# Ledger of designs, part 26: VHH binders against Uncharacterized exonuclease domain-containing protein At3g15140

Target 1, 337 residues: Uncharacterized exonuclease domain-containing protein At3g15140, of Arabidopsis thaliana (Mouse-ear cress) (q8w566)
Amino acid sequence: MASAFSAFRVSLSRISPFRDTRFSYPATLALAHTKRIMCNSSHSVSPSPSPSDFSSSSSSSSSSPSTFSLMETSENARWRPMCLYYTHGKCTKMDDPAHLEIFNHDCSKELRVAAADLERKKSQEFNFFLVIDLEGKVEILEFPILIVDAKTMEVVDLFHRFVRPTKMSEQAINKYIEGKYGELGVDRVWHDTAIPFKQVVEEFEVWLAEHDLWDKDTDWGLNDAAFVTCGNWDIKTKIPEQCVVSNINLPPYFMEWINLKDVYLNFYGREARGMVSMMRQCGIKLMGSHHLGIDDTKNITRVVQRMLSEGAVLKLTARRSKSNMRNVEFLFKNRIK

## First folded at step 4 (VHH)

Design h82 (framework vhh_8dlx_2)
Fold by ESMFold2-Fast, scan of step 4:
Structure h82 (fold): chain B 337 residues (1-337), chain A 122 residues (1-122)
Amino acid sequence: as target 1 above (337 residues)
Amino acid sequence: EVQLVESGGGVVQPGRSLRLSCAASGFTFSDYAMHWVRQAPGKGLEWIGNIYSGGSTFYNPSLKSLVTISRDDSTNTLYLQMNSLRAEDTAIYYCATGTYEDWKGYTAFDIWGKGTLVTVSS
């Protein structure tokens, strides 16, 4: 087993609403943590313990010969929420069976594809798709990305962070989090794990480099991958706005994207206003908690997988001008496929 | 007015257990991650572990099997349970709270108490 230790220092020079401080004090710390979150166990680099769960989707263990157990499996099965402490590398209950019965550390079962689904799949222009669905209003509050392998349609990995606003008042943050994430049961984990957007971007860039999708030597865009959004808002508008708020330059990998709505229109010949419309039209049942960004990103991924299995080719729908990044070119508005 | 007050220290024999308490006042305790830190005589600060507002705990690996951190948000109290105490555990024990981990994983301790002395001796 490979264990990673990170030593970090206590800093008292950070300004607090409770007390000012001007000193940074070194404290010797060594913390083992999970570095990479894997949603597809068949593509896990580390050998999985193989928990003997063979059935698809939030599994029911009824393979043993008991007619009563077999008959009750679908009624007892339930959607398991993703452990959001795990997605931040902060889960302390990795070996707790009660915790693992309630929370999912592996999203691959909800996003599994059958061999038959590959029969009509066409070659894609990219090796990987990064499905993104940001949550936020004034500032970004949740930053979820899933990597989909364009050949297998399998989810390779996920990156998920809750994002702590730096320009919203503490009262406004608390009110929004209690209202939205409180109803979803994730307000506490948001408060425990949310970090500023600048730090999210820095951690995201490390994660991209670990997947060979981008590094400091990559000139423009992603390495043989494309972002997939449900609408232009996330990358066209929200990311640039947040970069201004956070006083960081727009990263060079947010220059082009695939708006799934435009590909959907051209492939099916039908308009869909958003994720719910696409799922309704495709007969795909919503899973998890709608408006929780990670669950919405998983549902958008299921639409992507459905479209790929039916022969859709995902093409760039928008890109920024290299000479003027404020100008966005739309590549095939009103095209029918 | 914001205060952290540690208690439960004293002289204890090697091999014994001890539970420390930290009473918080003047802020919304349940919203904050809480830490235990110690300082042996003439030495620097050593982080013991923390507990997030959601109850998740992280420990210094050198101390993981010897300590347990818990909290009671109804009484605004943080606890440190220590087992199998050794002479090297002699230190002033502080509870502390910080805002967020920065991008390098640094924990900022914005507030801490005056500490409680633990002496492990015959």
Scores: ipSAE 0.000, ipTM 0.135, lowest interface PAE 15.9, mean pLDDT 72

Design h83 (framework vhh_8dlx_2)
Fold by ESMFold2-Fast, scan of step 4:
Structure h83 (fold): chain B 337 residues (1-337), chain A 121 residues (1-121)
Amino acid sequence: as target 1 above (337 residues)
Amino acid sequence: EVQLVESGGGVVQPGRSLRLSCAASGFTFSDYAMHWVRQAPGKGLEWIGNIYSKGSTFYNPSLKSLVTISRDDSTNTLYLQMNSLRAEDTAIYYCARVYTDWKGYESFDYWGKGTLVTVSS
């Protein structure tokens, strides 16, 4: 009968038999900000395409750009939706001019840096920053990473996968995705392309190796790179939780990260609760669809680029204890709660 | 500093009702969603239900007709009312705090020690 008083992490989805997330958790009912993911331009990471999984292979994806464009303003008119079939290596229309006019296969075009932005930039402790903003409340639904070159501030590549839950019923998944992605017009591409988290991690590790950022022989961290998050939750809580759900060990490169919110607080002397607050305070207009992972990760990258251009040095803010994975050391005295 | 203490367990006859309490301290109770979870002997954890800070409740569909969760924010106390108890309801009952961050994500971060309920004739 006696159990110790203790704090420990358990995914609610692991113990609840009710898998309809629309009606079971605050997470699926909350209208607060959610985490998001991006496409990848590496052909060796992209899975072999299935004909049925290609963009507009059975029905028009034109509603995706038109639904997505409802989120755009005149000030972000150059923002075009990424081909989300392309991120999975499943685009059949890579040579179709009409398709390429509507959908972007270039992950860096909207994130270009002007020469003037480099004038006040300081030397960084890392050569690359991996901006990550996960999407999904019960289980991860979207896994986006953008690589930012710390010297040029330009995006050099990205990795994007939609992630299929393995502990939810098909009915619960369908309702969750319809509510989450339906209005954004990306529910179809999610169903066509989403793969289990274990496979996402396997493909991510291949992509990291292609960029010389990590390989299977590396026992420690990333090679001269650091993850940048908007809040500690992605790497501190969600990835370990998802690893337990997916029955995989926590990868060794998720041991430390930069919480952009803590760097922001210390650099500007002003707190921001998240991406929208940081963008508003910096005078950066939101581009694309808020609550689509790929677009939120691009917007966080724009905050990173702004901070670098103003002379910020991005330092590690958190480090996980290898001996006790539940213990996280925070490296800044001033931090956002 | 955060502490959750369950009480009200014991031996009860089949078909009877029982109310469990969870006394919370060390945090602003009214700001948090609270959950009840049970573990029968030799079985895994089974989620019973939760109550949000504003009072809305959600239940495990298999238990919904048998349980009611409520809270009293003035006394920092969480309640689980159980009706029509069966032998299968024999378990250790835990209250747990869920932290929902500004992005809407949930994690169990604190648990009580549990209280044993034995349903026996």
Scores: ipSAE 0.005, ipTM 0.324, lowest interface PAE 10.2, mean pLDDT 75

Design h84 (from c03, 37 letters changed; framework vhh_8dlx_2)
Fold by ESMFold2-Fast, scan of step 4:
Structure h84 (fold): chain B 337 residues (1-337), chain A 120 residues (1-120)
Amino acid sequence: as target 1 above (337 residues)
Amino acid sequence: EVQLVESGGGVVQPGRSLRLSCAASGFTFSYYAMHWVRQAPGKGLEWIGNIYSGGSTFYNPSLKSLVTISRDDSTNTLYLQMNSLRAEDTAIYYCAKEYSDWKGYTFDYWGKGTLVTVSS
């Protein structure tokens, strides 16, 4: 007879129409090996060759008048394009000196922090910040995350995956990828490396566990860390929508986040509608390709480092209701709407 | 403490309809997929279907035309609507919470169950 009061795990042996038990989490990870990218705090000289395959814009024309002050505040802007095959553990050119000269395989080099930048930094409420900037229209196409150590302000590690839609037609996928990444020369990498969102989340959770930031036995948020977004859309709207499309439960670590725009407004007393506006106001030169999610995530991280160096404290700006996911509480009254 | 409490069972005549409820507490109900499972006397467990946090439902193909699963996240309640009941639907009906380990349809918590007896 059954004891219904004891917690126990029962797995169905039959094939699920919407979750194939033959392709479970352990089998998926066994086939798609991921590598942790370690970032070093080295202050050694860094050669910075110009990127040959990617167009970098030092300034973009806007329909609105731009500000004229373009002061560089640090030498952290030493950009080479990130090897996107490497971020997926699939780089085949690690023995090619020409390839290693063009593409970055160490995320620490462009995001170095000078000792002087730590002098005005204040204690933070979290030990780590996870800077996230999703790319996608109908479905998520890119899932880039950088870990920033709140004490050193240095980048600890990077998680980056291209995401393959499961509900879009092959024709629609090809059209969006060509339009989004074709000009950047990244469309081939996307087709070679992109995996479904369910697998991205599975690999992300392994990576979080490797950093002691979360594990699957935890039914609440991150361990002494917080997500940092540039706008509420990513975690408030897009992640829940994608979870429904992918037939997965919303992960418990997406309950709360820091919208950098709201912290920026309250710290500087000035509105910035997005990454480009924040960088312009801070005198930080835009580097890399604006429409590539990993480059945008690196640029947002530079804004985070700048704000921390000037004494900003990054506080939670939004939290989901525990009783209803549709209800989001905004913790700052003075916020970007 | 996670609790799942099923209700609405009882004796019902063949051909009638019945709605079961499951009251959930001790976790954020709206985040999790919820399942209905039944066990006829002296037989094994039979999966009925599930409902994801977004409201999408998936059913055992053998039962799809006979049942509807729904949820009310404002009251933390899961429902199972059963139509055209037959003697073979006599079983204990369990509410189960999906385990978030990504290994298929696995469950970490179950209710005590509610007995449905279909008899003339």
Scores: ipSAE 0.000, ipTM 0.183, lowest interface PAE 14.3, mean pLDDT 74

Design h85 (framework vhh_ozoralizumab_d1)
Fold by ESMFold2-Fast, scan of step 4:
Structure h85 (fold): chain B 337 residues (1-337), chain A 121 residues (1-121)
Amino acid sequence: as target 1 above (337 residues)
Amino acid sequence: EVQLVESGGGLVQPGGSLRLSCAASGFTFSDYAMYWVRQAPGKGLEWVSEISGSGGSTKYPDSVKGRFTISRDNAKNTLYLQMNSLRPEDTAVYYCATGYEDWKGYTSDYRGQGTLVTVSS
């Protein structure tokens, strides 16, 4: 039942992308570059929680009165889509008030942390968490990562790239992207900005080094940081597969990760099979578009922040064998498969 | 071929009622939990209701609890949402979704095209 349903779900998600036409990004060709994309999530002093800062689970029966809002309920500002040209350092309208009214250039606005949310937080085994949620069926199409500071729970920075397939014909790519992003109006920004996976990895490694999270002169993993995924597929299966397709060696920092689903199951004692289930059970409102990997990564980050605020300790759930990179050891006895 | 077809949306005054339907095909309907989710203009997707495969368990967020009722007819492969005491903030496109939230949840899943509910005078 469960395994047959899981196989059915994977097949369904690969052939029938989620559709959403309520939102579109303007397509603008960028002529100027910014040097670096940064998220501004630092607070010196967070406001005291108001009654509206308490979160309620979507299900009233499982709601915890001690669950605090991460500033979502205290903000009355209209939700704005992330400027995807900005995430690539290619936005030409950064000082245009009309553009800034429509698009968000601060990846941390939906991810703010109140002082009260830190009261129950426990010491973590890592200084930083890199939340990742890949998009793509045949080849990776989107590579979004958010850094979360384990002490403050605040988002430090964002790495986001659209990824151009190298083993598909141009006609097959155009059909695939139109079906995936066309209804959102992000197909043009994808075509304007997407680069091959090998180049994404090269740019990612420069970004990691700029944050002191990895050193190219070592064969070691991340420096006091861990990847956080929603499911094993991204790092266990998709990245190694894409590395073979792209003719690059698997990077050493993809040897271990935290599957948030397994930590969630063990911390709450409740099964949640994906992002939407976790958010529903925690009473967190979904933000943005479910088609878009960056919006999913932000939503997964909000689950991470909620769990940290309630006292969860995020531990590694999976590790690759150094002798055979395809062999994965699962570190939790109680886990979602 | 999984297919979900929503219907029953329309214009309704505040305090009014609507009943949404979702016709499901291409899978064993009774084996899967079903969901209603909605997207208001300019906002993200919001979970509205959940029902187990047997229909024996239902869940609602506080925003709709006591006003909305989810139900299913497994013999007809049809999901329903009865919406009472409608408010302007209930204005949204309502989507039927099947529920095994693996990997990204609904990010890559097929769902219906939705049915528009507008609550205004």
Scores: ipSAE 0.000, ipTM 0.219, lowest interface PAE 13.4, mean pLDDT 75

Design h86 (framework vhh_ozoralizumab_d1)
Fold by ESMFold2-Fast, scan of step 4:
Structure h86 (fold): chain B 337 residues (1-337), chain A 121 residues (1-121)
Amino acid sequence: as target 1 above (337 residues)
Amino acid sequence: EVQLVESGGGLVQPGGSLRLSCAASGFTFSDYAMYWVRQAPGKGLEWVSEIYSKGGSTKYPDSVKGRFTISRDNAKNTLYLQMNSLRPEDTAVYYCATVYEDWKGYDFDYRGQGTLVTVSS
């Protein structure tokens, strides 16, 4: 299989530069990442240009790339990590130019869509898509969401919280966080900012209301918006499980969702079992840190943007029964298991 | 916690045979395709064989086709590689591998510590 060959090509990058033998990126993404590391690790002298200006490329000074692939190449080199203190309202460096050069308080610029990418876009059933990608195997550790405008394909806003487990011992939490976020350099931010899941849901509902996407006084779903997941697990299984652990009722807006994998299979006629597979098949380079939830959510959003630009229509793929919330109906006959 | 433990490597003369084993744990073995890959001294990783999750369907590159046979025992969570008519060029560390989809749907490439096969007179 093509996936097997790609995986082993990726494994070539694990021989000398990588210390973690369990995780790997697609070969194309691994090579791009290696080039980026080499450029950033080396000091280079940049001499001033000649007094004579010589046009080597296009005469156009347009800031917009002509293709989505060109935009991705440029964005990969300019990707800045999100300020994770800012996502929690705790950034003390909001007016510091040095801080703002390193950290992003707005993901919209690196996820912008060229005007040409709108030419093949089709009308959608929803005005907004909420791309969600939870982190945490035992309890949720990270709750990242991006709003995508279905008309412009642009990112409107983000909601991001680190989530503090309530049923794990302090020793177990510390071990889990060091193993998960220590390698990513965000373990301190997690410890400084993480709040219990019940509070995350409360803050999320305030954020939804600010965008007119949901109102707490209704026993209703999202207003003209749908969740987009990479796999059914996040909303089908993990959120209900976490609600039981946190002793809260399942929120009414988690009754239906779009599994991007099922839409992908039906639109492209090809299976992709996860985010990395979708990106590999679409020729999209991984940006940021894989398994950091906000970065994974951004990468899933780039797949959404690619699919929309190629004419995909994102339809609901799963729905809970209102009479028995343990029963999930899958709306696509052709789907990933 | 995914764990793959290879065994069965050793020194063998050209034309000889070896059978490699891989003990898998920490995932539902019968749901995942399994692979053997190798790395010769000073060379990159090379895919050697593939077997589908329920068995029955196998693939090999031309370099080993007809000489190597991959098989699995899903009841024992064990993968095998039968290597016949071994050549000096087969000298390598052999790794058991899988492309594991985690509970969240993300792909991970796993491989064990490897087992050394040396084909020499």
Scores: ipSAE 0.000, ipTM 0.196, lowest interface PAE 12.7, mean pLDDT 76

Design h87 (framework vhh_ozoralizumab_d1)
Fold by ESMFold2-Fast, scan of step 4:
Structure h87 (fold): chain B 337 residues (1-337), chain A 122 residues (1-122)
Amino acid sequence: as target 1 above (337 residues)
Amino acid sequence: EVQLVESGGGLVQPGGSLRLSCAASGFTFSDYAMYWVRQAPGKGLEWVSEISYSGSSTKYPDSVKGRFTISRDNAKNTLYLQMNSLRPEDTAVYYCAKDYEDWKGYTSFDYRGQGTLVTVSS
């Protein structure tokens, strides 16, 4: 009878069946630092129903094949891994054609939208969505964020940092990085680029200010933007825990968020356990390496874009009490528990 | 409540065959990758096989490749492991496990069953 006596969660290092296993990352030394990475702007070529700046048949648009149908043109193109030195502003090979052929240096390529995708889109409560999917066990190890324009559904910019733990032992760090990122071929990039969480937050706040999304001289949250998570854990639990570990106060912009799982459940009337379930139900093919944070953040963004294109309105699903920051209010009656 | 119930283990001679089954309940079986893992007496857990949620992709370590076949029946919420050409070193308790898609650290398994004992006698 005794099946109930064997409940157990185990962790084993291995390659996910849902990731592209055909690539490897070189152990390239990063020598330069840039605090901001710009995704290609689609303002001049955007098929958005919002007014476009001088995009007419007389505009000299760069050479995508013209089609009568407003179809997305790049979903079936060969996938390339994102250059993780580039996402940290530390790529030394931007002039190397062989390197540029292997690694993607355009964060918007996989996330382009067609004019047809905007036809059913509804007005949103926010001008921008910040899609986030943290990676980490004891401490955060990866901090990936994509900014999505709520009017065009295009990716505007990316913030991506590997995070160096300050309270884990050197042995525990090495074991975790080898187990998680060694299988992905990105352990060298992690060791070359990872910085402490306090510095990640400082660089993130500079990046937010550059986009007019937050001002450090105010105690306010994000300016007309909201975080989008796949599950409550990242902002509800993991960020406050990491702030305690790093001896920093919880930033005011982490007081509220949109759990995409709860919006998904209420919009489609179907439960999805996570990113893979959402993508399968929507008929979206997984790209890149599942549980590499930047690739997961891109895939979650594709679910966001699909939902927006079908008329979903992304509303806040959770909010911290300002009188008691340990107390979280959930704003949807139906939510994934 | 997630439940995984393994069966089909037993005593078999070297070169013999066994088919293990895992009855899954409490979750949408067809949405998860599934795994077989084993633990030999006095040793740690070893990954044995992996199958995608649709059943279209399978993966094996070199120690069992060509001898073991993982399969699933999503209509019956059942996972299988066909074990051929069994060796004494295959002696272990076998557990089925589901993928934990919300796991943010290492790749992990949700293991909840009592397992099924496979003994390969010499």
Scores: ipSAE 0.000, ipTM 0.194, lowest interface PAE 11.2, mean pLDDT 76

Design h88 (framework vhh_ozoralizumab_d1)
Fold by ESMFold2-Fast, scan of step 4:
Structure h88 (fold): chain B 337 residues (1-337), chain A 121 residues (1-121)
Amino acid sequence: as target 1 above (337 residues)
Amino acid sequence: EVQLVESGGGLVQPGGSLRLSCAASGFTFSDYAMYWVRQAPGKGLEWVSEISWNSGSIKYPDSVKGRFTISRDNAKNTLYLQMNSLRPEDTAVYYCATGYEDWKGYTFDYRGQGTLVTVSS
């Protein structure tokens, strides 16, 4: 009897810009502020004709195995962090080859959907899902949102802002950001780009209107769209708290949401405590830095895409009372408490 | 240490059937998606099937769809591949693997030493 050993893949070390402080960006205004970043949807293949058995002559199926390699096949095969100056329209290094080797300016590449992933997908109650994962325990520090098209499962756009606390001293902010983002190498871009929460909401509402998802002239929620959270805390607790701190009224589109954890529990019949647990169970590798909001939001979106591809229907899990804003109704009996 | 041990390969005639097994240890098998991949003589690795942790998601390429069936027994930490209507072009070393699928294709973290399947008259 022979004992077999698993083949352990040794990855070559990758230069991480979040740990490499060699690159310094200008802190001031960039000319690119006139435009929002629009995520390019992956090219949908038209329904492929079924080529399965017409060719009786030699076809080279050997090209398919070459994409599955023991080595990373190209520089583009390596994951790169999102350029966070680019998401704010402040990147001044768009033509710098060294910068482009380290940072990704393509917002949709790792969220690409294959035609096969649509075979088991069910009709959804909403046309769009807005995946959100807030960062910051004391005050919100990061506000990342991805729009997922419910029919194609493709990411159609991204809204990302770093959020500057308004009730903390500069010394307290600096220590907080150093501890939270310093180890990730993101502290400089945070200081260069972070704006107060009230301004984030104002810019977010402009962005929603550009996508026909909400109009400030209405008191209604989102137009044929729903927020998807990983846990109730973000919309149930954190956003209302931050609105009080920022002296703004709770926006009407934060009255209801889909807690992915509750949908996950009911769909799979198995509890997942958070993003990392859901990803391990689904066989999805964590990409980027856990606790960097944009990376977590992308990873949660990959869980959403996997669940949709397996036939999950994302339904509202919680709704805030219009008569008593403190009262939240949970719409599923089986939920994570 | 992660270990994957494949078994069940052998010589079979065209149109025949084989059932492959993979015994997993050194990780929480029930938390991971599992894969079968193969390598034909003189060719690269080819993905054959995948199964999510709870069997809720199962995928096959067109080359084996309708002929091969992947399954798992989480209580026994075992992965299976039922192969029916075998063809000479299915001749390969078959590997059980852990890994993930993303925008760049399939990446396999661990695999065993494989089990040889030969389809020949």
Scores: ipSAE 0.012, ipTM 0.293, lowest interface PAE 8.6, mean pLDDT 77

Design h89 (framework vhh_ozoralizumab_d1)
Fold by ESMFold2-Fast, scan of step 4:
Structure h89 (fold): chain B 337 residues (1-337), chain A 123 residues (1-123)
Amino acid sequence: as target 1 above (337 residues)
Amino acid sequence: EVQLVESGGGLVQPGGSLRLSCAASGFTFSDYAMYWVRQAPGKGLEWVSEIYSGGSETKYPDSVKGRFTISRDNAKNTLYLQMNSLRPEDTAVYYCARDTYEDWKGYDAFDIRGQGTLVTVSS
């Protein structure tokens, strides 16, 4: 019992001073289309429109607690939730002014970089960073990735899918989604758009190939790009677990990553335990809904941009052994002297 | 390998005080933020206090702020929780936990290894 208990880990939510607004936008959607979503493009029309039958379901005030500078307070007051139908390529309201006043279709809007921010930026070991923040305790429920161009620090594109568990009962899924996304007002979007993990990986690999970041016919990792995580769990633990559940082999591009927490500790000389603490220490205002994967991925990207603008070089922090998949080599110091 | 051993719990009257200890071994204690978390009968785990690796920054929820003090002795690999003005609702098994660099959003994750120490506050 002592040995079993010694392997016990618990994840607990803390009372957050950064609790954000939520929106829910239920819609009857057309059949899924596969066109990727481009950040900061004037993408105005879905290639698969359907007769829209929309009901406004829920909206909350767009205000968040003011904890940071006046500039950040002004930016936070202009925050709008990302359209989660749009991230799946299923939005039928892309040219509706009322919809666009409530929801953001531009994944780069809160992530824009001023020319002055490039003055102290150093050359990077990779051309692109893929910022990832998975959600889901039992099975993955959300798979959000943002591409950051290492030269411009601009967001290039977004891949986002809600993920439908395949090994849970319908009742268990409904309770899980109610508890995870119900309070955030996105449970209906999840039910309308979520697809199995195997299909998410297939669509992700098509998206990677469209950006010349990976080729399915190779046994190599990403082409001049690296994943950036907040904590090792996403790639070290959760993706391999989900691959077993989904009966797929671990993709070769998940063998190494950059844990932003380790780079942060070594660059600033100060411990930060997660996204919220990194943002607080950097004076960056939390935007959107904490624990909604796309919003957390955007906030982690803002930390990446801040670090790059201050001269940080993002290096690999972890590499998985191909001879023993449970063995992970950590390449960075976890402590600064 | 990694061991965390809690001690110092017991029966105390409302308004009383207790000091909990956690003896750590099998890892570089000074590299990790540490926590106290508790589980009351019939309830889930509740975060009680946090201390960063160097001991200079501590955090508490409003339910214990001003009554509990977390501290650490990195030379002795020991974590402490000084509990004052105890209330019946503080009755729980108290666990020490280390932060993990491995966990999803490490801010919300606790690596609990020990059996905990029971604190009973009775009137």
Scores: ipSAE 0.013, ipTM 0.236, lowest interface PAE 8.7, mean pLDDT 76

